# VHH binders against Uncharacterized protein F14F9.5: the designs that were tried, part 8

Target 1, 296 residues: Uncharacterized protein F14F9.5, of Caenorhabditis elegans (q9guc9)
Amino acid sequence: TSYSTSNGIRLMTFNIWNSGANVENGQQKIAKHILMVNPDVVALQEVYANVTRNLTLMLGHPWVAVERNHEYPDTAILTRHVLIPNTNLSTSGAVGVKIMLRTGFMIHFWSLHLDYTSYGPYAANNKLVDKLDQIMAGENVGRGPQIYEILNLPMMKKWMEKVEDVPIFIAGDFNGPSHLDWTEQTKKIHGDWVIRWPATKELEEREFSDTFREIYPNVVSDPGITWSTVNKFNPEWNYTIPEPQDRIDFLFYKGPVVPYQILTYSGCEKPQRIPFHSKNDYPSDHFAVFADYTFI

## First folded at step 21 (VHH)

Design i1 (from e7 with D103N E104P)
Fold by ESMFold2, fold request of step 22:
Structure i1 (fold): chain B 296 residues (1-296), chain A 122 residues (1-122)
Amino acid sequence: as target 1 above (296 residues)
Amino acid sequence: EVQLVESGGGLVQPGRSLTLSCAASGRTFSTYAMMWYRQAPGKQRELVAAIFGGSTLYADSVKGRFTISRDNAKNSIYLQMNSLRPEDTALYYCAAGWTIGYNPDLEEYYYWGQGTQVTVSS
């Protein structure tokens, strides 16, 4: 395996872009790139019906899955370790579960996919609004409440109370940037805005750590961009609004672990931009993110 | 000044082996991935191998034939290339960064070497 030690764990978050539907042989390529990263646990976003079944067949034993409890799950978790029975949690945008490694270490793990229909970064960067409260109003309808929904589940509160025994990881596609990345140092590339994005701020206030920004505190040299491998202007928004290039896929943690590596990943071959993407080897419009932690 | 300097390239016959070295100076890269890329004439640059936190990753075309390694004490990485083929002919680059892959929009966030030529001819 590629995980670092018997006391270690590799976590990955991977928005799989409509379950690989935009790329020829997309599900096989999703499985291929999971194997190339060789993680212990994967948070998936944009998961459609039956896709985790197909992926676990391609990955082989002992890979298993849990999906958000919905006919169209959108989020899922894959692992080659043990899903603890009766620990599945679902929200409007996330799935959580307790996982036991073969070593006996336990984690609580979330895969989340926050609302993308109110996308404040493109409005800010393209001067569609001129006041902070207009941006915050868009955030307070979707992404903000979805983080609150997770944090205030009764079982999540219990997980938080025991976090020094079992670490909690929150991984996924936030569809919005970190408040740590939109700062005075970076405002020129963000339409001259400095914004405390609520979803990531809420997690910081609960003492979750942003693994990427902890390992790479310099936002200028190490922006950690995860959106996008293929999209500079989005057809969904009629090509009149540039798609912001930001770090919007995160790995957050709290509890008795220490991160020592985090990287983005987009395969070995250059992804071709939309509309020339159909034969890409890397099957997603997001960079995947993976990180290594040591239990303490 | 931060530098990555490759060495060990040359002309070799098919089926032979070659070892590339990359010496880093000016900083260490303990949290970055270190990587080998290659670019053949008329082709796009591609990732060949990456090493990160004791783990390795290889392109399909070289898996089983190439081995990347790192010596942190010497601030260096190596690429052992076995069973070389004519299609391995390329300019090989050493690189370091927070991202594994090749995306021109992110190229400024890598540290790049100047390259070492490997020519495999029969």
Scores: ipSAE 0.850, ipTM 0.941, lowest interface PAE 0.4, mean pLDDT 88
Fold by ESMFold2, fold request of step 22:
Structure i1 (fold): chain B 296 residues (1-296), chain A 122 residues (1-122)
Amino acid sequence: as target 1 above (296 residues)
Amino acid sequence: EVQLVESGGGLVQPGRSLTLSCAASGRTFSTYAMMWYRQAPGKQRELVAAIFGGSTLYADSVKGRFTISRDNAKNSIYLQMNSLRPEDTALYYCAAGWTIGYNPDLEEYYYWGQGTQVTVSS
């Protein structure tokens, strides 16, 4: 087998729940679970100031980080490979960079964290609205425009023009479900709605592939839920109504790679629910997601 | 019909070894993780080991003592348990799924075996 045909990459997305602040030794536990998954590149969300510095120290050499260019980063990328200088991109909800693996393969990689206000799934599932236009009005204020912001960056347009040379990955917490999951087959568990959620729909229209749904096309047997490990009742209603459970953390790709595995991850011990979560070994309220790809 | 069937449990003295087997039938699990869980009396079920895409993952309590392996030709996984301790006494389950970890709300999305008892006692 030639060098190029045997090479793979593992990518991970991990919303780290207020940078581990909700769990004892949260940052140590974040680093532990990154090492247990053993990824090449990690998209992080809910990143506070100084947290990537602490995490890279705990992970050890050669781990490095790129943060969204803002005093309050929120998104970051960790890798044990080489960050290519002067390729950092930042938007209101995302950070992107070019990475070179030790094998010489290159990728363009995004970590994103989309706006969570006006969360349409709460409204739809709890029958707070009865028309699609009301749901879409909330989506058009936040999550939809944030995807356009990424796609309209001049350097991102150049990355897209060369995508058959260097693959592009978009990973992160979309704070909303996929249009591929809210279908006629699943309507009954979604308040009788079929909704084409704009953020994921826009990426599909640009021919990005949803890795989880490509590997697992059956939404009924394999819903891929990533929210939540610990939050089963809605805090905005004093925990008196069920919290919607959805797949809201994604790994999208476009370019010369083939995925062969994707899994969610929440450690080895059962997470205790809010408010008994402070000693959890798994430090997040999201399942992490990781996937394996082969370069072609 | 899809089935996972564990075997190899039993009574064993501390410090000795035991091998658990899990035979899958009715489908293959090439994209799923295959996993061993355990549940001791009065405790929550916990993940012991997982095997996925040529990689393995272990709970802290068993690292260095237990080894998960997979034989795709036999559609089977194994758990080699060395240096057994009384604390390893539990009902051991084989499982397969798209999620690594244990969350009761996701139980329906796993394939589960019936379990095999391991008792470590003098």
Scores: ipSAE 0.855, ipTM 0.944, lowest interface PAE 0.4, mean pLDDT 88
Fold by OpenDDE, fold request of step 22:
Structure i1 (fold): chain B 296 residues (1-296), chain A 122 residues (1-122)
Amino acid sequence: as target 1 above (296 residues)
Amino acid sequence: EVQLVESGGGLVQPGRSLTLSCAASGRTFSTYAMMWYRQAPGKQRELVAAIFGGSTLYADSVKGRFTISRDNAKNSIYLQMNSLRPEDTALYYCAAGWTIGYNPDLEEYYYWGQGTQVTVSS
């Protein structure tokens, strides 16, 4: 059983891998692991239609959900607190909402699932790639602009104006690494590249803090890898080429909170690698990430 | 140098109790999850219990029987093992890390103890 302090909050981001479709009883397992971590708010990615309805039914009261306003939601927010009506925001890759905690604190919370195409680390690890633009292809047309879209929403600007009173959290699967992780210290494992990944850099420029890097400043000893629990080798190459393993799921924050813990999560049972993953208890190909904050 | 040292292991009969201790030195692990793992001969290492941010997690096989706890003043964690079974026989490891679970490819990122042997036998 998890315990939350009266002035604390636990946030989680959880890519649910095509809504649990890749494992037996996937949706039940998603609910199970949410309850195991017992966060106050969950950012979900790869959410199919009607999946949040099923999840909230399984989780029970008082869990509620808000989805990105698309036929395919893709990303959603679950909370066991109160969603403030008419505060939902949607972008191409994100959903935001104002949440009132049962303790009385208010938060602005974003869940995002950025574009997955042209995953940068693939190019970075390709020895034939010698131009940065090749690595940035998906960043420049997809992931970067999607962050910019969130930041430029009129309501987001209003949230930013009040950030000293109400913290803003941005959580989700960025489908790209952090500029904080791809440094001179780590270039040997990143195809000798030092890359300022735009999505995370943009947030830094707006003075959002990367919770994981704040808690764990050493990029070598604490890489915080979230990709992948099961994808270790690329099947397109008959599992002969290793899949780049990176931190791509993040919890960002700005405002009057202080993090005191952040962890990745993959359940108690060892996930089996693709293609032996169907019976995994942990239903995702991503590590979940959850963090604890104190309001100040 | 960071060090985790386990103690408290031994030979016990089924149904008995045992308390394992893990003392950390060299640094504090307030931000890390603290965990107990076990590995039986010929089997894979498995997560037994974790303690993090005032929360605890247990493997299904030990729920209701094992309790993980922490003493921050002593920079130690404990595993109270009740109603021990022969299948609990294993080398028990204390660990600290930023990830809860077990992925062999991430094993290098844990701080590990050397392990303490627990044998449950009639």
Scores: ipSAE 0.915, ipTM 0.957, lowest interface PAE 0.4, mean pLDDT 95
Fold by ESMFold2, look of step 21:
Structure i1 (fold): chain B 296 residues (1-296), chain A 122 residues (1-122)
Amino acid sequence: as target 1 above (296 residues)
Amino acid sequence: EVQLVESGGGLVQPGRSLTLSCAASGRTFSTYAMMWYRQAPGKQRELVAAIFGGSTLYADSVKGRFTISRDNAKNSIYLQMNSLRPEDTALYYCAAGWTIGYNPDLEEYYYWGQGTQVTVSS
């Protein structure tokens, strides 16, 4: 029902919270909010079987999908542009594909959902935790290796060799903060820690750029919180412990593009917190993130 | 010093139109979304419309009746409100920020205007 501008693209990442199962009419609301953002490509996380088929029917032609190659996909990519055949890549936590816009520009695009266990901010904000190794437990056995897995796929290495011809985007729910957000300046609000979170640090070392932090370098005024729209006190402790609020959904890029806008999104209505969330219009416990880039 | 100043509110009859204006001074918000919010008596604040780059977004309750626009030369945004209803009665706020939506815990990360009252009544 629309088409891309001559040299622009809008990318979105959207953790859809158990495929919308936590709110009434969740899949319809997911499709509604995708249309309200009006992106060219969407990285989805928490995707159940058959959900992308339902979503593409609701979004209408020409929307198409690719899912991670697994009986429980968990990650998927939606686009109203052209999926290039035989370019699908799957890892333990991600799906990647080459996409051609109707304008002829091409991108390589990843949707990822990194392991959620041993969530580092819980340990970092625990007053009884005083060793870095306690905080890093989930990073070194889950999230970090999952980034390494993506970067070392043979086809991904070929994509990176050609990155100045076709940009690469890595989008999704990292289930961990950015090393750019947990710094000396912000340590007092992070349990007095400065943490080199390995998943985001590894991407920086490979010269990927964090779009949000590039556009908003001030971590104090512009924290970019994506977790959570509805979880402010941890339900596992009967709501007696504050839930750490962090930016954990990212859009990274490398190649011949320039970002000029990035925003988080949670619809138009105030979300009700867990457990009063079932009628929320915005169907997720994550803010979505979308960004605009110009090809160069 | 950064300031958002709304104007154009007032008392109007149902079915009439009104145009709200918001002028930004002290900076431009080229990377932020510019937005209109409203809060009716006894209700929570809600996003009405947003403009960001060359795109717009509207709440369902106003879609087709309200139009947000931007004049970059005047560093201003507008809300054209047509076919007004009593349910549109609210205090309308101009805002700028890196997030589209309303979450009270994030209010400190927006730039807010003072609000302009719109009352739709006979």
Scores: ipSAE 0.821, ipTM 0.918, lowest interface PAE 0.5, mean pLDDT 90

Design i1 (from e7 with D103N E104P)
Fold by OpenDDE, look of step 21:
Structure i1 (fold): chain B 296 residues (1-296), chain A 122 residues (1-122)
Amino acid sequence: as target 1 above (296 residues)
Amino acid sequence: EVQLVESGGGLVQPGRSLTLSCAASGRTFSTYAMMWYRQAPGKQRELVAAIFGGSTLYADSVKGRFTISRDNAKNSIYLQMNSLRPEDTALYYCAAGWTIGYNPDLEEYYYWGQGTQVTVSS
């Protein structure tokens, strides 16, 4: 059973791993796990065409969806509340919308999926890498610019102007770690690097809060790892090289809300590692993340 | 650090009921999910039930038979197990953490109890 307060909201980000294509009955399982968590709003990533239609059918009334585009959405938003018409925003890696909750509260909500190329932690964990620029390659060309694209939209600026009245949430797969996690305390497990990851740092500078770090300030004891449920070793090297495990799925917020809980989620059944993942009940290679907020 | 201590396990016949208790001490765990896991001989550890805020989650195998609950005043969680079956035989663990589910590579980030044995046999 789900718990919802009259002044509360549960938000979820869920990379659905190529729309569930990597497991048996993937779309059904996606719907199942959404219902298990029963959020008010879900940020989806790796959404194929027509998948949101299928998911809303499986989830049933009153679930509705908005997607970045129809050809290849990649990002989408599901909600069991009301999507405000003509408020959709889109960027190269994100979709945003205004949502009216059934309680009467309004929110601005973003689902994002940042560029996946040149994943920084690979370079950071390569002993041959000695320059920061090598680690930042994907950030400078892809993920960084995509965050700026969102923040620089004229309508987003208008949302920011009214953030004291209507909170803004930015949720999704950032395909990069947080500057809050790669610190002096954790550098030993990150190739001795302390990295100011641009995407998360930029949001911080705009006074967005990282919900997980707010609730769990200790980066060592509570790393909040979201990558990966199943990808543990690099297949290109016959699974002999460990895959870096990091927190790369986030829920950011700005405005009149207070978080009181945030958790990662991977279902009740243990996911099997790649390449034995086809029958996994949990359909993603990412942990989902969900959080509870109170309006103030 | 959070310390967890389980109790209430034992030998029961099929169809009977048993209630497990987990007492928590130490660090505040209000932000963590509280969970029951079990591990049968030769099988993988699996999530049985979770409680997080006012929400609960159950494995399909125990849904409708098991109930997880919390008493904040006693800093305890419970697992009421009804209609027990031989396949429910396992070592049951109480756990607290920031992640719902089980991943062996993340086991170190859970707070675990010592476990309590539940045996269902005729």
Scores: ipSAE 0.907, ipTM 0.953, lowest interface PAE 0.4, mean pLDDT 95
Fold by OpenDDE, fold request of step 22:
Structure i1 (fold): chain B 296 residues (1-296), chain A 122 residues (1-122)
Amino acid sequence: as target 1 above (296 residues)
Amino acid sequence: EVQLVESGGGLVQPGRSLTLSCAASGRTFSTYAMMWYRQAPGKQRELVAAIFGGSTLYADSVKGRFTISRDNAKNSIYLQMNSLRPEDTALYYCAAGWTIGYNPDLEEYYYWGQGTQVTVSS
């Protein structure tokens, strides 16, 4: 059974790990787990060409999809509601669209996949790194600018102007942690660094709320780790060096909604770590994240 | 902090039914996913069922036989176990957490009950 309210919506972000290519029957499993969670809208990342067509076929009516306008979509949005025609937006790392829920409510929804290069936590956990700029390298040239690209789109600005009537959701894989998680309280597990990660900080400054951190204010007891289900050790070091585990998949919102639940998800079966992951029922190296909101 | 107390375990014959209960206390009960795990002797703990926002998930081994439910008024979850099998013998744990699934590396972030023993034997 699935939870549904007349004034509610379930949103999900799901990095599908190269469109399920890393596990057996990956696309079928992607569809399976979407149905298991049964969200109203799904933000997909690492979407290959034609994958959404396959997924919508597997999911069945009324599921529809919109992709980033690129030969390699990377980002896409699935919904079992109505995509408003000619409202889709594309950036280098994201796709946005206006969705009309069957209940009549409308939302603006973004799926993003920020740049993956120069993952900051690697530097932060390197004892030889002593400058913040070394940690921020990927943020400054990649992930940060991509957030700005979204926020600076003329249509996004228009969405922001009407946010009191139509909520905006930004969901996806940020390939970087949150400034809310890397604090004085958690610095010991982050190489003694307190870092204001720009991507999430910028959204906060634009008055977007981090749903997970709102629901779970304790960063120590509820870290909300989304990276990784399978990547636990660095293969370059014969799996002897631990992979930093962080929350990097987010659901942000702004507008007339109130979250009342948010959870990470990795299926019912235990994911096996790399390199034993091929038969995993859960097809991603990211935890999915889904949240329930009420319109107010 | 969420505190969980299981009850309802016991010795039953194969084919019989048993209902486990988990009473929860704490401010985060409504936001966490609630889950049943079990651990047989010498085996790793495994997810049996989860309930979250009216949705349910089940391990394949228990689908069609087990039902997880919740009573918000009683701040409790339940596991109705039908058609019990010897392989269902285990210590059953109630859990609450922000993540649905089984990831051993994240066990420390769950709230766990002490467990209730279920033994299925002829």
Scores: ipSAE 0.912, ipTM 0.957, lowest interface PAE 0.4, mean pLDDT 95

